VHH binders against Probable 2-keto-3-deoxyxylonate dehydratase (xacE). Designs and how they scored, part 31

Target 1, 289 residues: Probable 2-keto-3-deoxyxylonate dehydratase (xacE), of Haloferax volcanii (d4gp28)
Amino acid sequence: MHYHQLAVSGERRLTASRDSTTYDLTSADADLRTFGDLARVASIARTSVDRLAAELTEDADVVDDAFVDRHATVPVDAEEIWAAGVTYQISEQAREEESSMPDMYFDVYDADRPEVFFKATPSRTVEPGDAIGVRGDSEWDVPEPELGIVLRRGEIVGYTVGNDVSSRSIEGENPLYLPQAKVYDRCCSIGPCVVTPEDVEDPHELEMSMTIERDGEVIYDDATNTSEMVRSCDELVSYFTRHNTVPELAVILTGTSLVPEQPFDLQEGDHVDITIEGIGTLSNSVTTV
Below, E stands for the ipSAE of ESMFold2; O stands for the ipSAE of OpenDDE; V2 stands for 0.75 times the mean of E and O plus 0.25 times the DockQ between their complexes.

## First folded at step 19 (VHH; framework vhh_nb_b201)

Design j4 (from y3 with A96T; at its last look DockQ between E and O 0.79; V2 from the best seeds 0.00; counts 0 for: SAP .723 > .668)
Fold by OpenDDE, look of step 19:
Structure j4 (fold): chain B 289 residues (1-289), chain A 122 residues (1-122)
Amino acid sequence: as target 1 above (289 residues)
Amino acid sequence: QVQLQESGGGLVQAGGSLRLSCAASGFTFSDYAMAWYRQAPGKEREFVAVIVRGGSTYYADSVKGRFTISRDNAKNTVYLQMNSLKPEDTAVYYCTAEGYMPYYSKEGLDYWGQGTQVTVSS
């Protein structure tokens, strides 16, 4: 099922969509306000999220998709969002092109240990429809469309779309500036929903596309497939969780294979749409921060 | 130290009723979901019922309509009212607590009691 978190008149609500019908699960159980709530109960009850949700739909109000679209917020309240770098060959190439130390990215691409880095806190994560940020002190910025892995207590409970907005200029100046290139105000977006593993089937066989509009014109439009990832979701999760204390809810962005070529630079006023097969479209405007 | 102590088990005839209690200490009871599990001989431990912080309840299909989970936060106690008991309900019943944890380590996810034996004779 597809799960949306809604903010309606100051209240949190959780919806589940199945077979072109959307159910307000919160109407069936007022204690289920977030995806995290549902996942928690499912875990305790030793059942799947979808199974529990399906049972709840019997008592849930039906809502229209327009309502969901109007009120949808971040689909999961992840305390931490992490990301993986250099998980696609094209990303490796892009990093090599921008970097003062290109060889280090080649080494990571082929290494046993992936590049996994901290990406965002809740305050730095924007909801669908809101503006992602480009740094005012950055000369070269790009969106990074990515499959997001939704984790509860280190276990995969779903997938979402993510945007790992990045400063290529800062990262390229020095790899040690990665935190500044990746972690800043409005640096990340996830959404529009969480889709459970049962419905995603294979996270490594999903079409991914990104469209960027500027002044009403499409200036970028390309597509790829998660099959191009050289790292598995499980592998990334393993490296994220090992020797670590992880939040109850976290998201891992798996890296990007869509890299706009120079002289492209993400600018205020742009609009970015990222679509992943079976999940949906994450849409954001762009602002300078 | 977290402690969960189950009580109320015993021998009962089919169709009979029992009420289990679980007294909790060592944590903020109201912040936790409380659940009952059971383990029959030779079987895996299975979920029976849960009551979350807000009071919502969920049950295994096998006990729906027969069992009722409830909690008294003032007494730090969770209850399992078991009606219309069947021989297949025979098991050791365990109480557990699960709360929201900002951060999770694989260690110590659930607190468990020692269990109480429920035997339903045919």
Scores: ipSAE 0.748, ipTM 0.898, lowest interface PAE 0.7, mean pLDDT 94
Fold by ESMFold2, look of step 19:
Structure j4 (fold): chain B 289 residues (1-289), chain A 122 residues (1-122)
Amino acid sequence: as target 1 above (289 residues)
Amino acid sequence: QVQLQESGGGLVQAGGSLRLSCAASGFTFSDYAMAWYRQAPGKEREFVAVIVRGGSTYYADSVKGRFTISRDNAKNTVYLQMNSLKPEDTAVYYCTAEGYMPYYSKEGLDYWGQGTQVTVSS
């Protein structure tokens, strides 16, 4: 199923969608208001989140997609968002043109240990429809569309869409500046929903696309496929969780090959749409922070 | 210092009733989901019932309509009322607690009692 977390007149609500019908699960059970609430009960009862949700739909109110879109918030209350880099296959031509890529890229690409780093707190994460940030002291900024792995207690419970907004000029000045390039106000967005594995089948066979509009003009429109990932979701999760106490709810963004080339620079007023097959579209405007 | 103490087990005839209690100490009881599991000889531990901090309850299919879980936050106690007991309900019953605070270590957050035996005679 597809799960959305809503804010409706100061109340949190959880919806589940399957077969073109959306159910307000909270209308059937007032103690199930977030995806985390549902996942907790499913875990204790040793059943799946989808089976528990399906039982609730028998008594739940039906809502339409416009209502969900109007009230949607972040799809999961992840205390930490982490991200991975250097996870997509590079072309043979790009490998043969060594001067077009940093030497460190190939060192990480070929290494056993993937690049996995801290990305965001809830306070730095913006909801669907809200503005992602470009920092005022960065000369080159890009959105980074990524498949997100949703974890509860270190176990995969679903997938979402993420934007790993990046300050590329800061990163390019010095490798030690990576935390400042990645972690700042409004640096991340996730959504619109959490999709359980039953509806995805294979997270490594999904089309992913991004469009960017500026002043009503489409200035970027490209696509890739998660089958080009050279690191699996399970591998990335393993490096996040090993030797590391993890929060109850977390998201790992899995990298991308869709990075607009210079002279493109993400600017205030831009509109970014990221779509992943089987999950949905994450939409954000852009503001300067 | 954390303690979950089950009581109320024993021998009962099929069709009879029994009420299990689990007294809790060493944590803020009202902020926990409380559950019962059971384990028959040679079987894996199975879920019986859970009551979340807001009061909603969920049951295994095998006990729906016969068992009722409840809690008394003033006494830090969770109960399992078992009616219409069957021989297949014979098992050791365990009380558990899971906190609602963010979980930073799987090993440090869930508590289990030592269990109480329930035996249902045919």
Scores: ipSAE 0.742, ipTM 0.909, lowest interface PAE 0.9, mean pLDDT 90
ESMFold2 (binder alone), look of step 19: mean pLDDT 83; pTM 0.839

Design j5 (from y3 with M101F; at its last look DockQ between E and O 0.60; V2 from the best seeds 0.79)
Fold by OpenDDE, look of step 19:
Structure j5 (fold): chain B 289 residues (1-289), chain A 122 residues (1-122)
Amino acid sequence: as target 1 above (289 residues)
Amino acid sequence: QVQLQESGGGLVQAGGSLRLSCAASGFTFSDYAMAWYRQAPGKEREFVAVIVRGGSTYYADSVKGRFTISRDNAKNTVYLQMNSLKPEDTAVYYCAAEGYFPYYSKEGLDYWGQGTQVTVSS
C-alpha cells in the first residue's frame, strides 16, 4: 500500500491507498496518526504494516486523492536521514570530475565499505511541494534523485523518493567539506508517500526519472534504474546500523545515477520532479538559503 | 531496575475466565505500549494483544472478541481479561513493553516479564 501522512488543520492523519481507493486510517483509529504509529503497532503485533492497514480500512473513511494531495506532508517522521554516495558508476564519474581528489571516490566505489553519511534532520527536510534549498555560498548545486529506504528500528518497512540536494562546488573543493555540501537548510526532501516492501517487490529494479523545469521549460529530463546500484539496500542498512544507536525511524537515501551535465546549476525558481516506479513523484521548488 | 511482573494465571475450565495483571516498575509506564504474548508448549511465542499509549487496542485473530487488554497508568499495570477460554489458550502468558523513543538500542520489545501459566482444561 501507499501511505501518506497528512497535516489537516493542525492534525496529523495517516492514509493508505490500495486499488485506487484511499482510506483515512486515522478515522478508524485515532491513535494512528503517522506511518510510524502504524509501523510500531504492526511490529508489536508481529504482523505486516499492510495487513494491519488492510484490517483498518474496513472501518476507515474513504478520502479523495485530491484531498491527500493538498495535505500531504513528509511521509515519515525520520529523526535522521542518511545517504549513500558513489553507489552508481555515473555518480562516481561525476564526483571525480568535480573533485580536487578524484581517486578517493574510485576507491569507495569498489570498496567493501560504502560511503554512508548524515544528510538531514527533520528541520532540514522539506515536505513534498515545498522548496528545497541551494546554498547561497555555493556556485554549483544539483538535485540528486534517490530511492529512500524507510527504517523502523533498523528494519526496512518501506520505500520513498528522496532528493539529496547537494553543492558540487563545496564538495569538489575538498571532500572534507562533505557535511557542508550535504547538510544545510532545506537540503533534503522525501515523499510523496511510503510504499511497503510487499508492493515495491524489488527495490533494485525500479525505474527512476527526474525532470527539472525552469521558466516553464524542461531543461532536464532523464531516467535510470535502481538496478544500476552497486550496493544493496540491505548492505547500506547494515553499515548504517552496525555499531550505531539509530533512530526508531530513519531514512537512507541510496545515491543517484542521474547527474545533470555541466554547466547545469540548480537555481532558485526551478522545479524538480523525481519519479520512482511504484512509489510516486516527489515535487519540489527551489530556493536559495 | 525494570520489572514486569505477571499475575492472575492458573487453571480454569473451558468457557471460564481469567484476568491477568502485569505490574510494571522501573520505567515511565505511560511512555510505553504494553502487550501480551503467549507461548504454548512446543510452539513459538505469539502475539495476543497490545494497548498503545493512546489507548487503542489490537488483538490476535484467535482472541478477538474474547480477550480485552486494558491499562491503568496510575497503577502502572496492564490487564488481560480473558473470557470464553479454550484449551488452545493454554500457554505461558508474557507481559511486554515497548517504548516511544526517538532512538533505540534494542532489536525487539524493550522489556519482558517472566510469564504466568494459564491452563485451560477441557
Scores: ipSAE 0.895, ipTM 0.959, lowest interface PAE 0.5, mean pLDDT 95
Fold by ESMFold2, look of step 19:
Structure j5 (fold): chain B 289 residues (1-289), chain A 122 residues (1-122)
Amino acid sequence: as target 1 above (289 residues)
Amino acid sequence: QVQLQESGGGLVQAGGSLRLSCAASGFTFSDYAMAWYRQAPGKEREFVAVIVRGGSTYYADSVKGRFTISRDNAKNTVYLQMNSLKPEDTAVYYCAAEGYFPYYSKEGLDYWGQGTQVTVSS
């Protein structure tokens, strides 16, 4: 199933969608208001999230897509969002240019240890439909569309879409500046929903696309596939959880090969749509922070 | 010290009833979901029932309609009323608590009792 978290007149609600029908689970059980609530009960009861939700649909109100879209918030209350880099296969052209690249990038690309880093707190993460940020002291900024792994107590409970907004001029100058390039106001968005693994046959066989519109025109339109990831979701999770006490809910963004090249620079007023097959579309406008 | 102490187990004839209690101390009881699990000899521990912070209850299929979980936050106690008992219900019954904290606090995240034996004779 696809799960959305809603805010309706100051009240939180959880919906579940299957077979083109969307159910307000909170209408059937007032104690199930977030995806985390549902996942907790499923874990204690040693049953699946989807089986528990299916039992509730018999008593749940039905809502339409417009209601969900109007009230959608972040799809999970992740206390920490982490991200991975250097996770997609290099193109033939990039490999031809390999001899001029810094040695440290090849160390990470070839190493056992993946690049996994802290990305965002809830306060830096924006909801679907809200504006992602370009920091005012950066000269080159890009969106980074990524498959998101949703975790409860370090275990995969679903997938989402994420935008790992990056200040590339800061990141590219010195690897030690990575935290400033990645962590700032409005640096991240996740959504629109959480999709459980039962509805995703293989998280490494999903089309991922991004479009960017500026002044009413499409100025970027490209796609890739998660099959080009050279690191598995399980591997990335293992490096997040090992030797590390993790929050109850977290998201790991898994990297991308869809990064607009110079002279492209993300600008205030741009509109970014990221679509992952089987999950949905995460849409954000852009503002300067 | 955190304590979950089960009581009320014993020997019961098939068709009979028992009420289990689990007294909690050393943590803020109202911030936890409370659950019962059971383990028969040679079997893995299985879920029986849970009552969440807000009062909603959920049951394993094998006990639905026969068992009722409840809680009394003023007494820091969770109960399991077991009716229409069957020999298959014979097990050690464990009380458990799961906290509603996103990160570890001075109060722990999860706690388990030592168990109480329930034996249902045919």
Scores: ipSAE 0.817, ipTM 0.935, lowest interface PAE 0.6, mean pLDDT 90
ESMFold2 (binder alone), look of step 19: mean pLDDT 84; pTM 0.855

## First folded at step 20 (VHH; framework vhh_nb_b201)

Design i1 (from y3 with L109W; at its last look DockQ between E and O 0.65; V2 from the best seeds 0.65)
Fold by OpenDDE, look of step 20:
Structure i1 (fold): chain B 289 residues (1-289), chain A 122 residues (1-122)
Amino acid sequence: as target 1 above (289 residues)
Amino acid sequence: QVQLQESGGGLVQAGGSLRLSCAASGFTFSDYAMAWYRQAPGKEREFVAVIVRGGSTYYADSVKGRFTISRDNAKNTVYLQMNSLKPEDTAVYYCAAEGYMPYYSKEGWDYWGQGTQVTVSS
């Protein structure tokens, strides 16, 4: 199923969509206001999220998709969002162009240990429809469309679309500036929904596309497939959880393959749409922070 | 020191009833989901029922309609009312607690009781 988190009149609500019908699960159980709530109960009850949701739909109100679209917010309240780098061959190439130390990235690409880094806190994560940020002190910024892995206590409970907005200029200046290149105000977006593994089936066989619009014109339009990833979701999760006490809810962005080439620079006023097969479209405007 | 202490177990005839209690101490009870599990001889521990912080309850299919989980936050106690007991309900029943915390231990449930034996005779 597809799960949306809604903010309606200051109240959180959880919806589940299947077979073109959307159910307000919160109407069936007031204690289930978020995807995290549902995932928690499912885990405790030793059942799947979808099975529990399916049971709840019997008592849930049906809501219009338009209503969901109007009120949808971040699809999961992840305490931490992490990301992986150099997970696509194109990323490796991009790093070679970006950095004065390209070998560092090649070493990671070929190593057993992947690049996994902290990306965002809740306050730095924007909801669908809101503006992602480009740093005012950065000369070169790019969106990074990525598959997001949703984790509950280190276990995969779903997938979402993510945007790992990055300063390439800062990162390229020195790899030690990675935290500043990646972690800043409005640096991350996820959405529009969470889709459970049962419906995604194979996270490594998903079409992904990104469109960037500027002044009403499409200035970027390209696509890739998660099959091009050289790291598996399980591998990334393994390294994320290894010797690490992870939050109850976390998201791992799995890296990017679609990166506009220079002289492209993400600018205020741009509009970024990222679509992943079977999940949906994450849409954001752009602002300078 | 955290403690979960089960009580109320015993021998009962099929069709009978028992009420289990689990007294909790050493943590903020109201911030935790409380659950009952059971383990029969030679079988794996299985979920029985849970009551979340907000009061919603969920049950294993095998006990739906027969068992009722409830909690009294003022007494830091969770209960399991077991009606229409069957021989297959024979097991050690364990109380468990899981906090609504942003970070957790990889051990699964935060706390476990020592268990109480329930035996249902035919």
Scores: ipSAE 0.486, ipTM 0.781, lowest interface PAE 1.4, mean pLDDT 93
Fold by ESMFold2, look of step 20:
Structure i1 (fold): chain B 289 residues (1-289), chain A 122 residues (1-122)
Amino acid sequence: as target 1 above (289 residues)
Amino acid sequence: QVQLQESGGGLVQAGGSLRLSCAASGFTFSDYAMAWYRQAPGKEREFVAVIVRGGSTYYADSVKGRFTISRDNAKNTVYLQMNSLKPEDTAVYYCAAEGYMPYYSKEGWDYWGQGTQVTVSS
């Protein structure tokens, strides 16, 4: 199923969607208000999230897509969002231009250890439909569309869409500035929903696309597939969880090959749509922070 | 020191009733979901019932309608009322607590009791 977290008149609500029908699970059980609430009970009861949700739908109110869209928030209350880099196969043309890339990035492609880094707190994460940020002191910024792995207590409980907004100029100035390039106000968005692994045949066989509109015109439109990932979701999770007491809920963004190249520069007023097959579309406007 | 102490187990005839209690100490009881599990000889530990922080309850199919979980936050105690007992209910019953903290703390995420034996004779 697909799960959305809503804010309705100051109350949190959780919806579940299957077969084109959306159910307000909170209407059937007032203690199930977030995806984390549902996942907790499922874990304790030794059942799946989807089976627990399905049992509730008999008594749950039905809501339409407009209601969900109007009230949607982040799809999971992840205390930490982490991200991975250098995770997609590069093209033969890019390999032939190897001398133009920093040696450190080629070392990561060849190394056993993937690049995995801290990305965002809840306070820096933008919900669907709200504005992602570009730093006022950055000269070159890009959205980075990524499959997101949703974790509860270090275990995969679902997938989402993420935007790992980045300053390419700050990162390019010095690799040690990566935290400043990645972590700032409105630097990340996740959504629109969490989809459970049962509804994803293979997380490494999903079409991922991004469009960027400026002044009503499409200025970027491209696609890739998660099958181009050279690191598995399980591998990235293992590097996040090893030797690390992780928070109850977390998201790992898994990298991308859809990074607009110059002369593209993400600007205030742009609109970014990221679509992952089987999950949905994460949409954000852009503001300067 | 954290403790979950089960009591109320014993031998009962089929069709009878027992009430299990689990007294908790050493953590903030009201911030935890409380659950019962059971383990019969030669079998894996299985879920029986849970009562979440807000009071909602959930049951394994095998016990629905026969068992009732409840909690008393003032006494730091969770209960399992077991009615219409069957020989298949014979097991060691464990009390468990699962915390709502978003990060691991000195009050850990999960605690387990030592268990109490319930034997239902045919």
Scores: ipSAE 0.810, ipTM 0.933, lowest interface PAE 0.6, mean pLDDT 91
ESMFold2 (binder alone), look of step 20: mean pLDDT 85; pTM 0.861

Design i2 (from y3 with L109M; at its last look DockQ between E and O 0.71; V2 from the best seeds 0.81)
Fold by OpenDDE, look of step 20:
Structure i2 (fold): chain B 289 residues (1-289), chain A 122 residues (1-122)
Amino acid sequence: as target 1 above (289 residues)
Amino acid sequence: QVQLQESGGGLVQAGGSLRLSCAASGFTFSDYAMAWYRQAPGKEREFVAVIVRGGSTYYADSVKGRFTISRDNAKNTVYLQMNSLKPEDTAVYYCAAEGYMPYYSKEGMDYWGQGTQVTVSS
């Protein structure tokens, strides 16, 4: 199923969509306000999220898609969002062009240990429809469309779309500036929903596309497939949780293979749409921070 | 020190009733979901019932309509009323607690009791 978190009149609600019908699960159980709530109960009950949700739909109100679209917010309340780098060949190539020390990235690409880094806190993560940020002190910024892995207590409970907005100029200046290149105000977006592993089936066989519009014109339109990823989701999760006390809820962005080439630079006023097969479209405007 | 102490188990005839209690201490009880699990000889531990912080309850299919989970936050106690007991309900019943924490250190439930034996005779 597809799960949306809604903000309605100051209250949080959880919806589940199945077979072109959307159910307000919160109407069936007032204690289920978030995806985390549902995932928690499912875990405790030793059942799947979808099985539990399916049972609840019998007592849930039906809502229309327009209602969901109007009120949808971040689909999961992740305390931490992490990301992986150099997970696609195209990413490796991009780094070679970006960095004065490209060998560092090649070394990671070929190594057993992947690049996994801290990306965002809740306050730095924007909801679908809101503006992602580009740094005012950065001359070169790009969106990075990525598959997001949703984790509860280190276990995969779903997938979402993510945007790992990045300053390529800062990162390229010095690899030690990675935290400043990646972590800043409005640096990350996730959404529009969470889809459970059962419905995604294979996270490594998903079509992914990104379009960027400027002044009403499409200035970027390209696509890739998560099958091009050289790291598995399980591998990334393994390294993320290894010797690490992880949050109750976390998201791992799995890296990007769609990188606009220079002289492209993300500008205030742009509009970015990222679509992943079976999950949906994450849409954001752009602002300078 | 965190403690979960089960009580109320025993021998009962089929069709009979038992009420289990689990007394909690050492943590903020009202912030936790409380659950019952059971393990029969030679079988894996299985979920029985849970009551979340807000009071909503969920049950395994095998016990729906027969068992009722409830909680008394003032007494830091969770209960399992078991009616219409069957021989297949024979097991050690465990109380468990799970709270929402920004970060966790344990897999599964955060706290477990030692269990109480329930035996249902034919």
Scores: ipSAE 0.899, ipTM 0.965, lowest interface PAE 0.5, mean pLDDT 94
Fold by ESMFold2, look of step 20:
Parts: structure tokens; C-alpha cells; sequence
Structure i2 (fold): chain B 289 residues (1-289), chain A 122 residues (1-122)
């Protein structure tokens, strides 16, 4: 199923979608207000999230897409969002230009240890439909569309869409500036929902696309597939969880091959749509922070 | 020091009733989900019932309609009322607690009792 978290007049609600019908699970059980609540009970009861939700739909109110869109928030209350870099196979053009690339670039692609780094807190994470940020002191900014791994207690409980907004110029000046390039106000968005693994089948066989619109004109439109990932979701989770006390709920964004080339630069007022097959579309406008 | 202590087990005839209690200490009881599990000889431990901190309850299919979980936060105690007992309910019953903390540490979030034997004679 697809799960959305809502805020309705200051109260949290959880919806589940199956077969084009959306159910307000909280209307059937007031203690199930977030995806985390549902996942916790399922874990204790040694049943699946989807089976628990399905039992509630008989008594739950039905809501439409307009209601969900009007009240949607982040799809999971992740205390920390992490991200991965250099996780997609190098293109044929990049391979043809290999001798012109720095050795450090290719060392990272061949390294045993994946690039996994801290990305965002809840206070830096933007809801679906709200504005992602570009830093006022950055000369070159890009969206980075990524499959998101949703974790409870370090275990995969679902998938979502993420935008790992980045300053390419700050990162490019010095590798040690990576935290400043990645971690700032409005630097990340996740959503629109969490999809359970049962509905995804294989997270490494999903089409991922991004469009960017400026002044009513599409200025970027491209797609890739998660099958191009050279790191598995399990490997990335392993490096996040090893030797590390983790939040009850977390998200790991898994990298991308869809990064606009110069002279493209995200601008205030741009609109970014990221779609992952079987999950949905994450949409955000852009503002300067 | 965290302790969960079950009581109320024993021998009962089929069709009878028992009430299990689990007294908790060493943690903020009202912040935890409380659960019962059981394990019969030669079988895996299975879920029986859970009550979350807000009071909602969930049951295994095998016990729905016969068992009732409840909690008394003032006494730091969770109960399992078992009615219409069957021989297949024979097992060691375990009390467990799962916390609602923002950060997970394997050392301290979940607690288990020592178990109490329930035997249902045909």
C-alpha cells in the first residue's frame, strides 16, 4: 500500500491507499496517527504493515486525493535523513572522457566503502508542495532526485522519493565543504508517501524521472532507472547502521545520475517534479535561503 | 533496574478462565506499549496481544474474542484476561514492553519478563 501522513486542524492522521481508494486509518483507530505508529504495532504483532492496515479499512472513512493533497506533510517522521553519493553507473560519455577526470572521482566510484553522509533534520526538510532552498551564497545549485529508503530501528520498512538539494559550487571548492553544500535551511524534501516493500517488488528496477519548469517552460526533462545503482539498498543501510546509534525512524537517499549540467542553475521560482515508478511524484517550488 | 514479573499462571480445565498480571518497575510504564507472547514446547514464541500507550489493543487471530489485554498505569501493571481456554492455549506466557523513544539503542528499549506457565487440561 501507499501511506500518507496528514495534518488536519493540528491533528495528525494516517491514510492508506489500495486499488485507487484512500482510507483514513486514524478514523478507525485514533492511536494510529503516523506511519511510525502503524509500523510499531505491526512489528510487535509480528504481522505486516499492509495486513494491519487492511484490517482497519473496513471501518475507515474514505477520502479523496484533494483531501490528501490539501493536508499532506512529510510521509514519515524521520529524525535524521542521510544520503549517498556516487551510487549510479558512469555513463558511456563519462567513460569516453575518463582520462580528463580527476583520480579522486574514479577512486570514489571504485571504493569499497560507499559515500554515505548526513543530509537533514526535520527542521531542514520541506513538505511536498512547499519550497526547497538554494543558498544565497552559492553560485551553482541543483536538485538531486533519489530513491529514499525508509527505516524503522535500522530495518527497511518502505520507500519514498527524495530531493537531495545541493550546492555544486561549494562542494567543488573543497571536499571538506560537503556539509555546507548539503546541510542548510530547506535543503531536502521527501514524499509524497511511503510505499511498502510488498508493492515495490524490486527497488533496483524502478524508473526515476525529473522535470524542471521555469516560467511555464520545461527546461529539464530526463529519466534513469534504479537498476543503474552500483550499490544496493542493503549495503547503504549497513554502512548507516554499523557502529551507530540510529533514530527510530530514518530515511537514506540513495543517490542519482540525474544532475543537470552547467549552465543550468536552480533559480527561485523554478518547479521541480521527481517521479519514481510505483511510488509517486514529489513536487516542490524553489526559494533562496 | 527494569523488571517485568508475570503472575497468575496455573492449571485450569478447558473452558475455564485465568487472569495473568505483569508488574513493571524501573521505567516510565505509561510511555510503553505492553504485550503478551506465548511459547508452547517445540514451537516458536508467538504474539498474543498488545496494548499501546493510547489504549488501543490488537490480538492474534487465535485468541480474538476470548482474551482481553488491559493496563493500569497507576499500578504499573498489564493484564491478560483469558476466557474459554483450550488445550492449545497451553504455553509459557511472557510479558514484554516496547518503548516510544526517538533514538533506538539495542541495550535498553525493549524488556521481557521471565514467563508464567499456563496449562489447560482437556
Amino acid sequence: as target 1 above (289 residues)
Amino acid sequence: QVQLQESGGGLVQAGGSLRLSCAASGFTFSDYAMAWYRQAPGKEREFVAVIVRGGSTYYADSVKGRFTISRDNAKNTVYLQMNSLKPEDTAVYYCAAEGYMPYYSKEGMDYWGQGTQVTVSS
Scores: ipSAE 0.785, ipTM 0.927, lowest interface PAE 0.8, mean pLDDT 90
ESMFold2 (binder alone), look of step 20: mean pLDDT 84; pTM 0.863

